# Ledger of designs, part 286: VHH binders against c4kar8

Target 1, 263 residues: c4kar8
Amino acid sequence: MAELSTPSPASPAPLDGGRGDELEKFTLRGARQILQLLQDLITHRGLITAHTGGGHSFMTAVLKVDEERGRVVLDPSPDPQANRRALAAPRLTCVTQLDGIRIQFPLVGLGEGQDKGRPALFAPLPAEMLRLQRREFYRLQVPLAHELSCLLKAEDLARKPVEVSARVIDIGAGGVAVVVPTGAAEFVIGGTLPACRLALPDGEPIELDLEVRNLNRQTQRNGTEQLRVGLRFAALPRAADTRIQRYIFKTERALNAKARGGL
Short names: E, the ipSAE of ESMFold2; O, the ipSAE of OpenDDE; V2, 0.75 times the mean of E and O plus 0.25 times the DockQ between their complexes.

## First folded at step 16 (VHH)

Design kc3 (framework vhh_vobarilizumab_d1)
Fold by OpenDDE, second read of step 17:
Structure kc3 (fold): chain B 263 residues (1-263), chain A 125 residues (1-125)
Amino acid sequence: as target 1 above (263 residues)
Amino acid sequence: EVQLVESGGGLVQPGGSLRLSCAASGFTFSDYAMAWYRQAPGKGRELVATITSGGSTSYADSVKGRFTISRDNAKNTLYLQMNSLRPEDTAVYYCARVEVWYYDSSGSTFEMDYWGQGTLVTVSS
């Protein structure tokens, strides 16, 4: 009777150095973003797995964020040995999930004490938080109330330049889907639309090149035909990417809050 | 409402002893670390002693070996036994509740949220 040695859960492989650039896209380093994400963890009572190294971990939660003092307060383990390991560790790797998105962040300089008479662990705010949203595939359905639009520079059937104001119906890190009236312009899959303008609620339109990736004719409930155009961002400046990501994040948060019965 | 009321202050000769008391109310006294502070005339407020909920104590170097902080959780009372008093110990002594304390590699941090009105200790010949 060969005892099938249940393979020890593989320590999460060190994020291989080559994926560093990809990870940077998912790494939050802004103080406000970090604080907001930590606050979200508190609000949602997100359970955190804190890894202390050597294959050891314990369950914790963020109890408090002190912005003024630049510290985070964690729930200690009921196991004193786990707490000792945590305090001895040069780095605590915290892993959690919020709204289906994996979040990872390091804590260094852990201390023990009390907050308002309750035992707690203390650490400086993380310098960075990794939010592993598969950006490439995630598409935010744009609320109608946001009235996102994209000015498309296209051609008509006669190859005459035309500008079409298109409503954005979904947005992701890689592109947008828009709806245009049928016959407003001619779109070719694989074609580039140069110098388009994406209007976000937070400021001036973003100028960008768009590549047509798909075309779908849709009939509305009222019988009107529309063309859904899937567009890829051909070359997105870093600043524009940041704005788009910020919009997506903010909107998702608002939608989730509403879905949870929040205002 | 959280209340801290100090007592036991007075005039004492150098080398004398006093025992200060702080009566605590309005919170679960046993759960909180407590501290004594003092403020001498014309000087800032300084930490004198701390005691955790578990009874671990710390002292300022100036009072080590002379002062003893203690607590009676059943009476909701904090004490400061002061022996071998010196003129430089003349101050208003304050009882304080520790809202937050922690220890890390850099040392201990204590943050207070409530203070008593203080009791005057005068050490004079």
Scores: ipSAE 0.752, ipTM 0.891, lowest interface PAE 0.5, mean pLDDT 90
Fold by ESMFold2-Fast, scan of step 16:
Order: C-alpha cells, then structure tokens, then sequence
Structure kc3 (fold): chain B 263 residues (1-263), chain A 125 residues (1-125)
C-alpha cells in the first residue's frame, strides 16, 4: 500500500521525494539570484501552477517583484474559492518552467488586496528557489498547435471502462502530464492504465502502459477547473523512447528559433 | 494628473462634530482604496481610516466608533464624518490614495502614493 506518492516531474506538481540533498545543488539562496529569476519569469510571461495542498492548484503569474519591500505580487484566480484555498494554506508551492528548465519555490504569508486598483495576491520573497536543468527533470511544454493527445483507458465514476482523449500539456523522458475533462474518468494514484495510445505528430500512435503519479485540480486563468494527471511511462520500449526524445528535441529547437524571430 | 483637495476643517468644541470632504481628480476614483491620515502638532502621522473600492472600512483604535469614512463614486469624493470630537483629535487631516493594500495573517497593510495638502481640525475649549 504504502508511502505517500510524490508528484512526478511529468506534471507541474511539486518535486520532493526525499531528494533534499540531491536538490540542494540546484537551490538558489542568494537574494540577487532569486530576484533575477523572478524577474525572468515576469519578462518571459511564465505561467505558474500554485499548489495549495490537498491536490488543489491554480494558475497564476508574477505581476511584480518589489525588491525594496521584499515581496512578490501575483495574479489572483478569477475563482474566489481558489483564492480562499491559497490564503488558508500554510504555504504555496509554486511550479513553473523557463525554457524547459523546471523552477519551484515556496511562498508563505500570502495576503489578498490590490495593487494600483487591481486585485492582487502578495507574499514575502521566497528564501530559496529550485532551478532544475537536468534531462530527468526537463519537461517540454507542448505547443497547443501540435494538438498532442493521449488516449487513456480508464474507468468512469461507475467503474465502467471508458476511453478518454486527453490533451498532453507537457512531456519528458519519464512521462507526460495530461488534461482530462471534469467527470470523464476516475484516477487512482499508483494505478496503471494499460494499452494507452500516445499520438505524436510523426507516425503511428505509441501504445504504452501509464502509471498515475499525481492528480491536480487546477483552476485556470479564466476561472474554470481542469483535472491535470501526471502519468509515468511504464516499461517504455526503446523505439518509443527514441521517438519521444526526438519530438522533444525538435520542438525545443523550433521554439528557440521562433523566440529569436525565426520562421 | 492626480489631485486630492480636502475641505471642511475648522474649530469645534469638545463633543462636537465635523465632516471632512476630499475631492479627487485625475484618476478612476472608483478603482482605488482611499484613506484619511492625520498629523497632530509635535506628533507623527497616524492612519485614521481606510475604505476599499468595494466599500470595506477600517479605523484606528483611537477613532473607532466616533469616525465614519465613506465615499461617493459618482462625485469622486471621499468623506470623514467625525463625531464626539476630543482635544486629542486636533490635527491636520490628509486625504490619500492607496497604491497598495492587502490583508494577511499579520493584519492589514496600506501604502499611499498621493496625498492632499491637508485641512486643519482644532478641538478646543
């Protein structure tokens, strides 16, 4: 039965897994480094998944970093319930990516109010930020234009078999994160979904077994809730691994070229 | 250009009442929280009352139950109704626009970006 499953890098969920010593080398503690990284998130319009605990999260962004007053200003959710969960939480765990590099940081002491007449959330600057730039932690944010999907074989609320076409939002060496419509299927952490089909732009869908690693009920920027499911590749065939890595590499290169004004 | 102009100050006897007004211009008044500050002779500035764009109010303990802050968004005007005035209420009263405010577990924070010129209230007898 077991242990509490840690969220996998295949989802925007927090990475911990008792890896404190391993992660220390990727942890930024200098005030200048933290300020620069937060400013980079603002400049690149980085979307942040803020985890409030209990499998709940919401989409936010850093609106401002106030160096003099030692605080960050975040975009509140248009869903009042998501904001209430955030304010009640002892800490937020914020997860985002910058050019495929995973960034994670805690916020403690959240407040709600306004900045220049606009609703905002406020928190002291984090004392530390995690910046993971290794292949095992790398997650490609899948462009919406690619319409990457995974056909999941799961069960509905009545435990009847159901096939759900889920949108792949990120992909890495160890798995994918998908968006599932509310009520479309029931997932159990640690459960196996056999014979799912991952559709990549090039070639036939890949048939593979997926393990459910984490579940996040995420409130989007428009206030709607979506279920994000982190899925780990089980016994991934070598040919499938090669094809997934090729997709990641090609998409990274294309996104980097586009960011520099390439066609 | 942001402009805040206070009026309504004057001399009043202890136990009396005064109503202060602040005419705001140069910004969308209805979007902003507003505040009243005071500075007594020989003392520091004190936040007296705040009102958010949604109408939520807060007061310094020294004036709670005696002062009422209100706003008229149609007239771009902020008010402070002062009742049961005491000699210690003698001060220059300033209208202010709140740039930043928030509530957290430690309490409330209000930070101002624009201030009026002030209006003198003297409670004496």
Amino acid sequence: as target 1 above (263 residues)
Amino acid sequence: EVQLVESGGGLVQPGGSLRLSCAASGFTFSDYAMAWYRQAPGKGRELVATITSGGSTSYADSVKGRFTISRDNAKNTLYLQMNSLRPEDTAVYYCARVEVWYYDSSGSTFEMDYWGQGTLVTVSS
Scores: ipSAE 0.712, ipTM 0.870, lowest interface PAE 0.6, mean pLDDT 87

Design kc30 (framework vhh_vobarilizumab_d1)
Fold by ESMFold2-Fast, scan of step 16:
Structure kc30 (fold): chain B 263 residues (1-263), chain A 125 residues (1-125)
Amino acid sequence: as target 1 above (263 residues)
Amino acid sequence: EVQLVESGGGLVQPGGSLRLSCAASGFTFSDYAMAWYRQAPGKGRELVATITSGGSTSYADSVKGRFTISRDNAKNTLYLQMNSLRPEDTAVYYCARVEVWYYEPSGSTYEFDYWGQGTLVTVSS
């Protein structure tokens, strides 16, 4: 079970075992396909995590696609430091999800300005977009209403044991991503967190061992900073795997029903 | 309804000065970048000066050091102070609202959605 690494602008694409040739099947390079996918992100109000390098990212969204000028217009961060990092970066790595499909694309040549009197970030259309339709890359974005949490067994800055209740923001067959307040615990990539407890809406919490795979300090759209931690299921009993898959399936069906029935 | 109304044009001698005004209405003036354009007889439109909502300014090379763009947000008014006027400054001057602008590594882009009717400036001896 694989999980996406936190890419930097200077780093290669997420590891999959054979990056270039394997990812080519999922790479869109047609101008019309790229425009359609970006428009779909606007239509579905998809939130984008833009990675600026050095373990930093910020939350953004596509506000507009200007086909004639070959530009995308993005929502700037309310944190001026996040915007300065983005403008200074040689490229942004943008990661999002549409209908459970992982989407990733680079933006190069970012500029700042305004659209109809409102601050905005501008970039040339990406030359390529990854649309990863593979089970190992599938991640369900957890609805906030579900209040899904994972109790982590970690260490503080003094190496003392600490328990942290972390909000689960996405979940897949191979792991979860959680949000932890900055400074609540220390995480080391490759470190193991034993006997953590994942609370699903139905039934008893699932006890499992988690491995830290990635760390990212993310500036939210309200300007606050949070630590995002990617965690891999180190060993998952079949019963636990079944419950997680059922949760993902039921939640996806409910979200699809709401999207069709609501509007 | 967005309206831009220019005034202050006229006949001046070479070396003279003139101040143009643009009265804006129908939108939140303080939120928008604004610009002055000109069109001389027999020539295309030239972007003369821009000013962002934050007060940052830019000028065409032909007018740098001679023209000053400014704004009064309390009065919803854009100004162009023109000093050391030359015969080649003779043109119809247009006030314009910037719909979109951005600064990118390769340069600056400006797109305009509204223009005024223009005011004639003639520099002649």
Scores: ipSAE 0.551, ipTM 0.824, lowest interface PAE 1.5, mean pLDDT 85

Design kc31 (framework vhh_vobarilizumab_d1)
Fold by ESMFold2-Fast, scan of step 16:
Structure kc31 (fold): chain B 263 residues (1-263), chain A 125 residues (1-125)
Amino acid sequence: as target 1 above (263 residues)
Amino acid sequence: EVQLVESGGGLVQPGGSLRLSCAASGFTFSDYAMAWYRQAPGKGRELVATITSGGSTSYADSVKGRFTISRDNAKNTLYLQMNSLRPEDTAVYYCARVEVWYYDESGSTYEFDYWGQGTLVTVSS
């Protein structure tokens, strides 16, 4: 039977709470990640569909995030009845899209008032935000300056355990591609490498189990051959998944800023 | 540049009255909620009264029924009419611009971004 469908990134409908286990890996709970994502919605003027319950919703946008006071400021609806429904609702479910990625978050404790003389809706910062990244094959090319590495627990030709420090050349939600020196270790497609350590620029290395998915010999520009190994993440702790996705997001954002500004 | 200039403070006897004025400039006065707050020597700041752009008012319990906040949008001026003054009303009174205000199930929140230099009110026999 088929796996449960992930909603289209463009769909305004809220995700069902019964899918908690499937959605947990896409849930951001870090305060800085939540603030960063809300700031991105401001920068890109992302339109938000706010669901007030009873089949009602209205279009809004994040006007401001107040980190010091822990609140988000939203654009009220031009329809006064929509605002009254929102204020009466026990929670809002906010749904939006950024760069094709679906974003969903709850707001509780909505108030009405003004920010710098302009009508606004106020709510505490959400404790969590759902960021549904559906692209299992999306690969961020890792900048050389980041010096990302993964310490692999593998076996040599004589079946002796070896540790190999491999350079990470690309990374995605589902895994990494690494470059391994020729003859350093043997890999079997479908084989598991337990207790490997992925080093990201910030913080301690992430301990994780990796599954070998593919092997490619690549000829470098200088004529030498390198072994490229595609590795799938086995089940990741929430914190590890969050750190990996944050790294991808920040790096992608920096690259996009370069493209937009342009030389 | 945003500027708030208070006037009308002075010495008055208990039971007397004073009217404070605040001349606002450098912003669209009619769009903003405004407030009066005070600070007596050795005491913390106290929010005295607020008025929204729509004219809704609120008062501290200590002044309710004695003080009246009002505004004249044509003159960009905020007023505080103080009646039945008491020695405990002695303080420096500040005009403030409300940066943020909102109402939710917990009540009202007011936050300020600009203040005047203050005007001294002394209530003494």
Scores: ipSAE 0.555, ipTM 0.831, lowest interface PAE 1.6, mean pLDDT 83

Design kc32 (framework vhh_vobarilizumab_d1)
Fold by ESMFold2-Fast, scan of step 16:
Parts: C-alpha cells; structure tokens; sequence
Structure kc32 (fold): chain B 263 residues (1-263), chain A 125 residues (1-125)
C-alpha cells in the first residue's frame, strides 16, 4: 500500500522518483541543467534535508559541485550517528527548496572523507533531479521573525487530550510543516487533528482540521534533533485558502525585495 | 606557499632499514591527510601509505608489515619508517598533501595537490 500512497504536497517526505511517468515533465536529466541547479543551491545557501530511511534525516548543504570529477560534496552532520546512518543507507533522498520550488534528487554511493582538510561527504552527481513547479508543491520557508504557530489538538504519551503550540517552519497550499516540542504530544501517520488553530500574522487564527502525513526526526546542522510533523489541510474553506495564499505571496514578495536590495 | 621537503633517502642493502622525513610548511599541517608515494624507474606512481589528520593509516599490500607511516603535528613533519627493505623498493619516494580523500562502497580515493621533489632510495649492494 505504501507504493500506492503518495505523500501530501505539504509533506517533507520524498516523492518516489520511480513514478517517472507522473514526474517526467518535472525531471531534469541534462548535465548542464543538473550542474546549474546544484550551483544555484550553493549560491542561495539552500538547506537540504537528506532522508536516510527509517524516518530519519539530517540537515546538510551542497559545499561544492565538481563537474570534472563528476561528484557533489556535502556538509556532514556534526552528529556522528546521522553520518553513520547516511553512509549505511543504500541511497539518500535529498529534498530542498529554491524560491519556494521543491527540488528532490537521489544520491547513491555516499563516501566520507575530507576536502582541503575539512570533513565532507562525497557522492557521484545525480543522473536526474526533480524540480516540482506545481503550485501544490510550493512551500514557503516561514521567517523566524514571523513567529508563525499552529495550536494542535493532539494526545500526549498517555493518550490524554493536549493542546500544543507548534512552530510552523514551512507552509504551502496543501498544508504546513511544524516543529513540535519534545515530549509534548504523540502523532500517528494518517491520524486527524480536529479544530487546530493556525495563527497568521495579519488576522485571527484560522480553525482547520489537519491530517498527519509524515513524521521525521531531523538532525539539525548544530547536531540537535527536532521532531518535524507534516500536516495536510483536510478540508480548507475558500476564505482560509485565500488568506494562506495571501500570506505566502506577501511574504515571498517581501523576501524577494529584501534579497534584491536597494533597487 | 605550500612546501614539502623530503630527506633520509640513500643506498641500503637488502634487509636494511631507512627512515624518511618530510618537512611541511605553508599550511595547517594538522588539518590535512598526508601520503607517501613512490615511482620506480620506468614505472608509474604507487601510493605507499596514507595517514589522516586523525591518525588513521593505510598501506599498499606490497609494504604492509614492513613500512610504518607516522606524523608529528607539533613539528609539521611526516615520517616513513622502512624495514626489511627489498630491491623492488628501489624508487624515488615523494611526500604528498592529500587534497581530497574519501571511502565509499567501491573503496578509497586519494587526490593530491602538492608533492615534494622526492628522495631516492636504492636497495642494492
């Protein structure tokens, strides 16, 4: 069943590249296109979530693309256990965003070593990359300054009802990804959280039902672990959809204006 | 300016010993993996031994059990202790700085960016 079930657009879970028929129009296979996209990730300091399997991932970044040697160099985790999981994995599924567009690519044959005296992970250049230019896959990385939160109606370890204020780390047309405080609640993939409240900066909280789509224990670049929960909007009223899209558009325009600077 | 200067080569009889030294300067020696490689007359270069910044070592099958690579980070010096020398060990021995190294499922990769001028080791009567 897992193969018939696709992750939601708001999920940080990787999409299966083996469904090439569905994703072919978004797949880059040209060597120059792949090199340019990887270089763009370096230029924009794009953070990459590398999925190692078993619900585990770690935060990394592309340090270097070596066209002549046909390899990519990645920032290792300061957590040695995350690096051991990565090296033991048959493949890494790397997920990132560039200007809100979801980028996904596999890395096979991961090695561990050094580049110019600095610890690094090495892999052959991917033969293909997914660049998902569909609105349903667009996710805005929420600025920390916005302090955007979602009050979740969940259960604790004893199955007692609990309300948890979770920080929203990204938001899209189909849902949100949140960071849940350690030990605050338990989540079940496919479970529904009714009457949650999404607090956007400009207005009253939006009441909505959320479906848990994925759970990921992510090792951050500083070596700490976070529980990240991907949540799908189960039934989104048009007014709520309009407000969410307005927030995304307004925030993206503000970030783009700041990045371009004084003209 | 990166410099690697080898010393300690010479003529030795089969079964003898030699210790090679490499004085490194112009970079943070302790951060880099270092290597010894050799080139016999009319042959290609052979990687003899490596040592990582953390002190992990590897050796070519031809020298395992006879050669020992070591480093002194306080002196910025790399060493190769060569015991039970054989005529086939005759070569110019080079100290090298490892620009890139990694291990994966296919084995180990070592790429060098700086090389010393070499020191000749002749194993013969």
Amino acid sequence: as target 1 above (263 residues)
Amino acid sequence: EVQLVESGGGLVQPGGSLRLSCAASGFTFSDYAMAWYRQAPGKGRELVATITSGGSTSYADSVKGRFTISRDNAKNTLYLQMNSLRPEDTAVYYCARVEVWYYDSTGSTYEFDYWGQGTLVTVSS
Scores: ipSAE 0.659, ipTM 0.853, lowest interface PAE 1.0, mean pLDDT 86

Design kc33 (framework vhh_vobarilizumab_d1; at its last look DockQ between E and O 0.65; V2 from the best seeds 0.66)
Fold by ESMFold2-Fast, scan of step 16:
Structure kc33 (fold): chain B 263 residues (1-263), chain A 125 residues (1-125)
Amino acid sequence: as target 1 above (263 residues)
Amino acid sequence: EVQLVESGGGLVQPGGSLRLSCAASGFTFSDYAMAWYRQAPGKGRELVATITSGGSTSYADSVKGRFTISRDNAKNTLYLQMNSLRPEDTAVYYCARVEVWYYDSRGSTYEFDYWGQGTLVTVSS
C-alpha cells in the first residue's frame, strides 16, 4: 500500500496501509484472479488513474496483459513530464472502477519503450489487487450530459472570498470529486468550505458544507492538466442525503440499462 | 508480409572493415526499433547492436567503439558498419525487428518477432 492518508468513502485517492487488515477479504492474490481482473479492465476499456506521488497522477489504461512474460502493458501519457514522474516513482498506485466496484493495485519497476512500434509503459504483474465490493466505496462517474456542478465558497490566492463553479466528476455517499480551473482558488487539506451549492437535476441546489480531503493534479489522456479536489460532506441533512442517493441509484440503473440495451 | 534481407557479408582480413545492409519490407519501418545479432558456429545468438525508431543506439561491450548501427527510413534500410574486425567477429549476422523493447531500473529488454536469413562474415587470412 501507498503511504498516503486514508481517503473517505467519497474519495478515489489511494488507500494507505492503516486499512490493510480491514481490506484483506477484498484483496486478490491468486494469479488467475489477477489476470482475469486485468483482462476485464481491457475488455471494458476501463480508464485508470495512476498516482505517481506528490499529489500527481495521470490517466492510463491497460493495453495488454502478457501472462507468459508476467507483465502488463499500459498506455503512456502524451505529456512526457507525466511519464518521467511515473518512471521516477518507486511505485504507481492504480485506481479504477468496474461495474461500480473500486479496484486498486500497485505497479513496481515501471519501464518505458515500445510494443509493436507503439509507445508503451511496462510493469511486472501486480502480486495483489484490491477489489472493494462494498456500496460505501461506490463512486458514480457523473455523465457529462448531466452537467453537474458545485458552487464552492473558497478563498483566492490573496485570501479573498471567491465563488468557483466546479464540475462534478464523481459522487458517492460521503462526498464528491470536482475539477477546478487552475488558480481559481486555494484549497487546504482539512479545510472547510461552508454553504456550497450542489446542483442536481429535478430541484433546487443543495446547500452543504464540504471538507477538503485530497488534492491531485491529474494529466488527462490528451496531455492537459486538471486540478481534482476531493470533498467530503461535512454535515448532510437527511433530505439532502436522500436526494443524493436517489440521483446515484437512478443514474446507476439508467447506465446499467444502457449497457444491456442491445440484448 | 514482413521480410528482412541482409547483404554485405564476406571474407575480410583482421583489421579490415565491412558494411552490412538489411532491406526491410512489409511494415512501417520507421515505427520499429531494429537490431543486429550474430551467431558464431556452435555458439548461442549474441545481440550486437540496437537502434530505436528515434535513433538511440546501444552496443554489446565486445563491439563498442568498432561497430556503428544506423538506419535510412526513406530507403527502409538498416546498416551495420564494422571496423577493426577481429577473428572473434566471425559469425552469421542477422537483422531483426524488435517487437518489444523497454528500459527500467534493472536495464534494457529487447524481444524480437522477425529475423532475416543472415549474412556470413569471416575474418581470417
Scores: ipSAE 0.720, ipTM 0.873, lowest interface PAE 0.6, mean pLDDT 86
Fold by ESMFold2, look of step 17:
Structure kc33 (fold): chain B 263 residues (1-263), chain A 125 residues (1-125)
Amino acid sequence: as target 1 above (263 residues)
Amino acid sequence: EVQLVESGGGLVQPGGSLRLSCAASGFTFSDYAMAWYRQAPGKGRELVATITSGGSTSYADSVKGRFTISRDNAKNTLYLQMNSLRPEDTAVYYCARVEVWYYDSRGSTYEFDYWGQGTLVTVSS
């Protein structure tokens, strides 16, 4: 059966990061910061996607926050089954956006009842909230025409230096994903690749240290085996960060202009 | 202004009965859970009975089977029927409006925002 594949919309799915330590610097843990952010969500009437697990979610909102009692009050779902799933879940992962900033926070110990005669859900204040500007979670899918590459200074099986030119398939503020032929080098999750060179279309390659975050084997349509390597930027100089952000912004602007009929 | 006015207290012999009433005004009575609590001399508050807006009830173990909470939403009135009264039931009984209630895995929470001046129930021979 011939089916058109529609692009998946930007999913409100929770960010786990695979390695949660990458998100720690964007994590609010101060009580005052958390209370203020929750109050901002109330003031701006932020609509929240609450994830209960198993691919299930429902829409809600923070109705109020009670500092003295240390709790938050949420709008219940009109769907009774969604409410039952939420109450049964060990953790409710709330995802929303405020002024282009992604906000994510967990709620545990959810209860059901009434606030001032109106049905409501109740939970203790979250212990943490993730607050992330678009640039911190956005990953540009690199156009093939750009042929972005990264020269990796890695090691072979015998721990001898080897250089691998890897194609960059996506790029964001915190790192890149690249592909290499299987067996081109040995990569270890947590390993550091010093003095790699990221080649952007403008200017000289950027010299930077990379840390291996994930490895996935994949088979291409032609049967060729390749390794997808997720790499985090380590110790990124400010000028390099600026060039990367500029590349992402300009490329996305150009792609969006073409999609709308172009100039 | 929210007002709760209790009545029906008095002196009764052990084994006797009393019916307490609470007239409510100044709010949409049918939207709110309501409660009776009591305070004996020199002791803290004890939650006696609750009734939700939908009519579900709960009772303290000390009164279960002897007391019945009910409501008449048309008359904006809360009731407590007290049967088989004992000396330990001697207390000032307060009608209260529940501002917040909820149930979670740890149990029930009830928070009150308005209560009456109370009505004294004395059980003695």
Scores: ipSAE 0.581, ipTM 0.836, lowest interface PAE 1.2, mean pLDDT 87
Fold by OpenDDE, look of step 17:
Structure kc33 (fold): chain B 263 residues (1-263), chain A 125 residues (1-125)
Amino acid sequence: as target 1 above (263 residues)
Amino acid sequence: EVQLVESGGGLVQPGGSLRLSCAASGFTFSDYAMAWYRQAPGKGRELVATITSGGSTSYADSVKGRFTISRDNAKNTLYLQMNSLRPEDTAVYYCARVEVWYYDSRGSTYEFDYWGQGTLVTVSS
């Protein structure tokens, strides 16, 4: 009777250090950024799911941000038990969405009390806020006024090197879409364009490698044909990634502010 | 306009009793926590007692067991019953509205936005 040694459950593989680095790209740690995002949540009356652990959560909202005292004021749950759980929790995980972007932030040191006669929960300002832009799915439509461009190093039909200045129409953490005149260069899906230059408004162009992911011919209203090229960042330095993320964030904020009638 | 008017102060002998009143107006009194604080001559402000909208009370150690804070929401009045008065209790007593209070792992925090003109309590032989 051979005792079938039940294989010891494989220790879950350490979360690959790469995922942590990806999250860092979306993590806001700047005090001003955090304050602004919290203020935006207030302005939009964003509902927040506050997770207290153990599978429990309640709905809340940011009521006030006190920059001077470094605290955030939250709407308490109508359920006293939820509030008790929140206060007992070492950490509150707040999850919300603003403009289609998932936001997550921790609160620690929660207290209960009143603000101007209204029951409230109090916490220190979060040290960080995660703005999860699904890298693969979120594309900022670049305002025409920004004149964002990418110098593509490609080849023509004769395989002669050509440089094509392309307008960037959308940008995300994972890549850009550009428009080029039809026939300006030959693009092959899966092909790499090395040493391209992405021009951002905030400084010197970023040199990067791009991978062609999609090609779409578009006819403009004027009858002119253009080629839309979807490009993935094949190799992006960390500093470049940070700049791109900053640009996206800043631009989104500006667009949203404008949409709200603030300008 | 928010107004807080203290009354009931006066001269009392050591061991005596006094009841202070604070008439509140210009806001929903029942919604706010209230406090008494005092300032003795040449000394800083000292929180004496607090009462929440729900009636929970707290006291400074110096007055604990001797003073009682209470409220009558129907009358919009805050009270401080002071028993077993001591010379060291001599001060101007102020009623204050608590704008913000909260309790966390570090303790209680109180912030005040309105206070009265105060009433003088003198404890002397």
Scores: ipSAE 0.749, ipTM 0.888, lowest interface PAE 0.5, mean pLDDT 89
ESMFold2 (binder alone), look of step 17: mean pLDDT 79; pTM 0.783

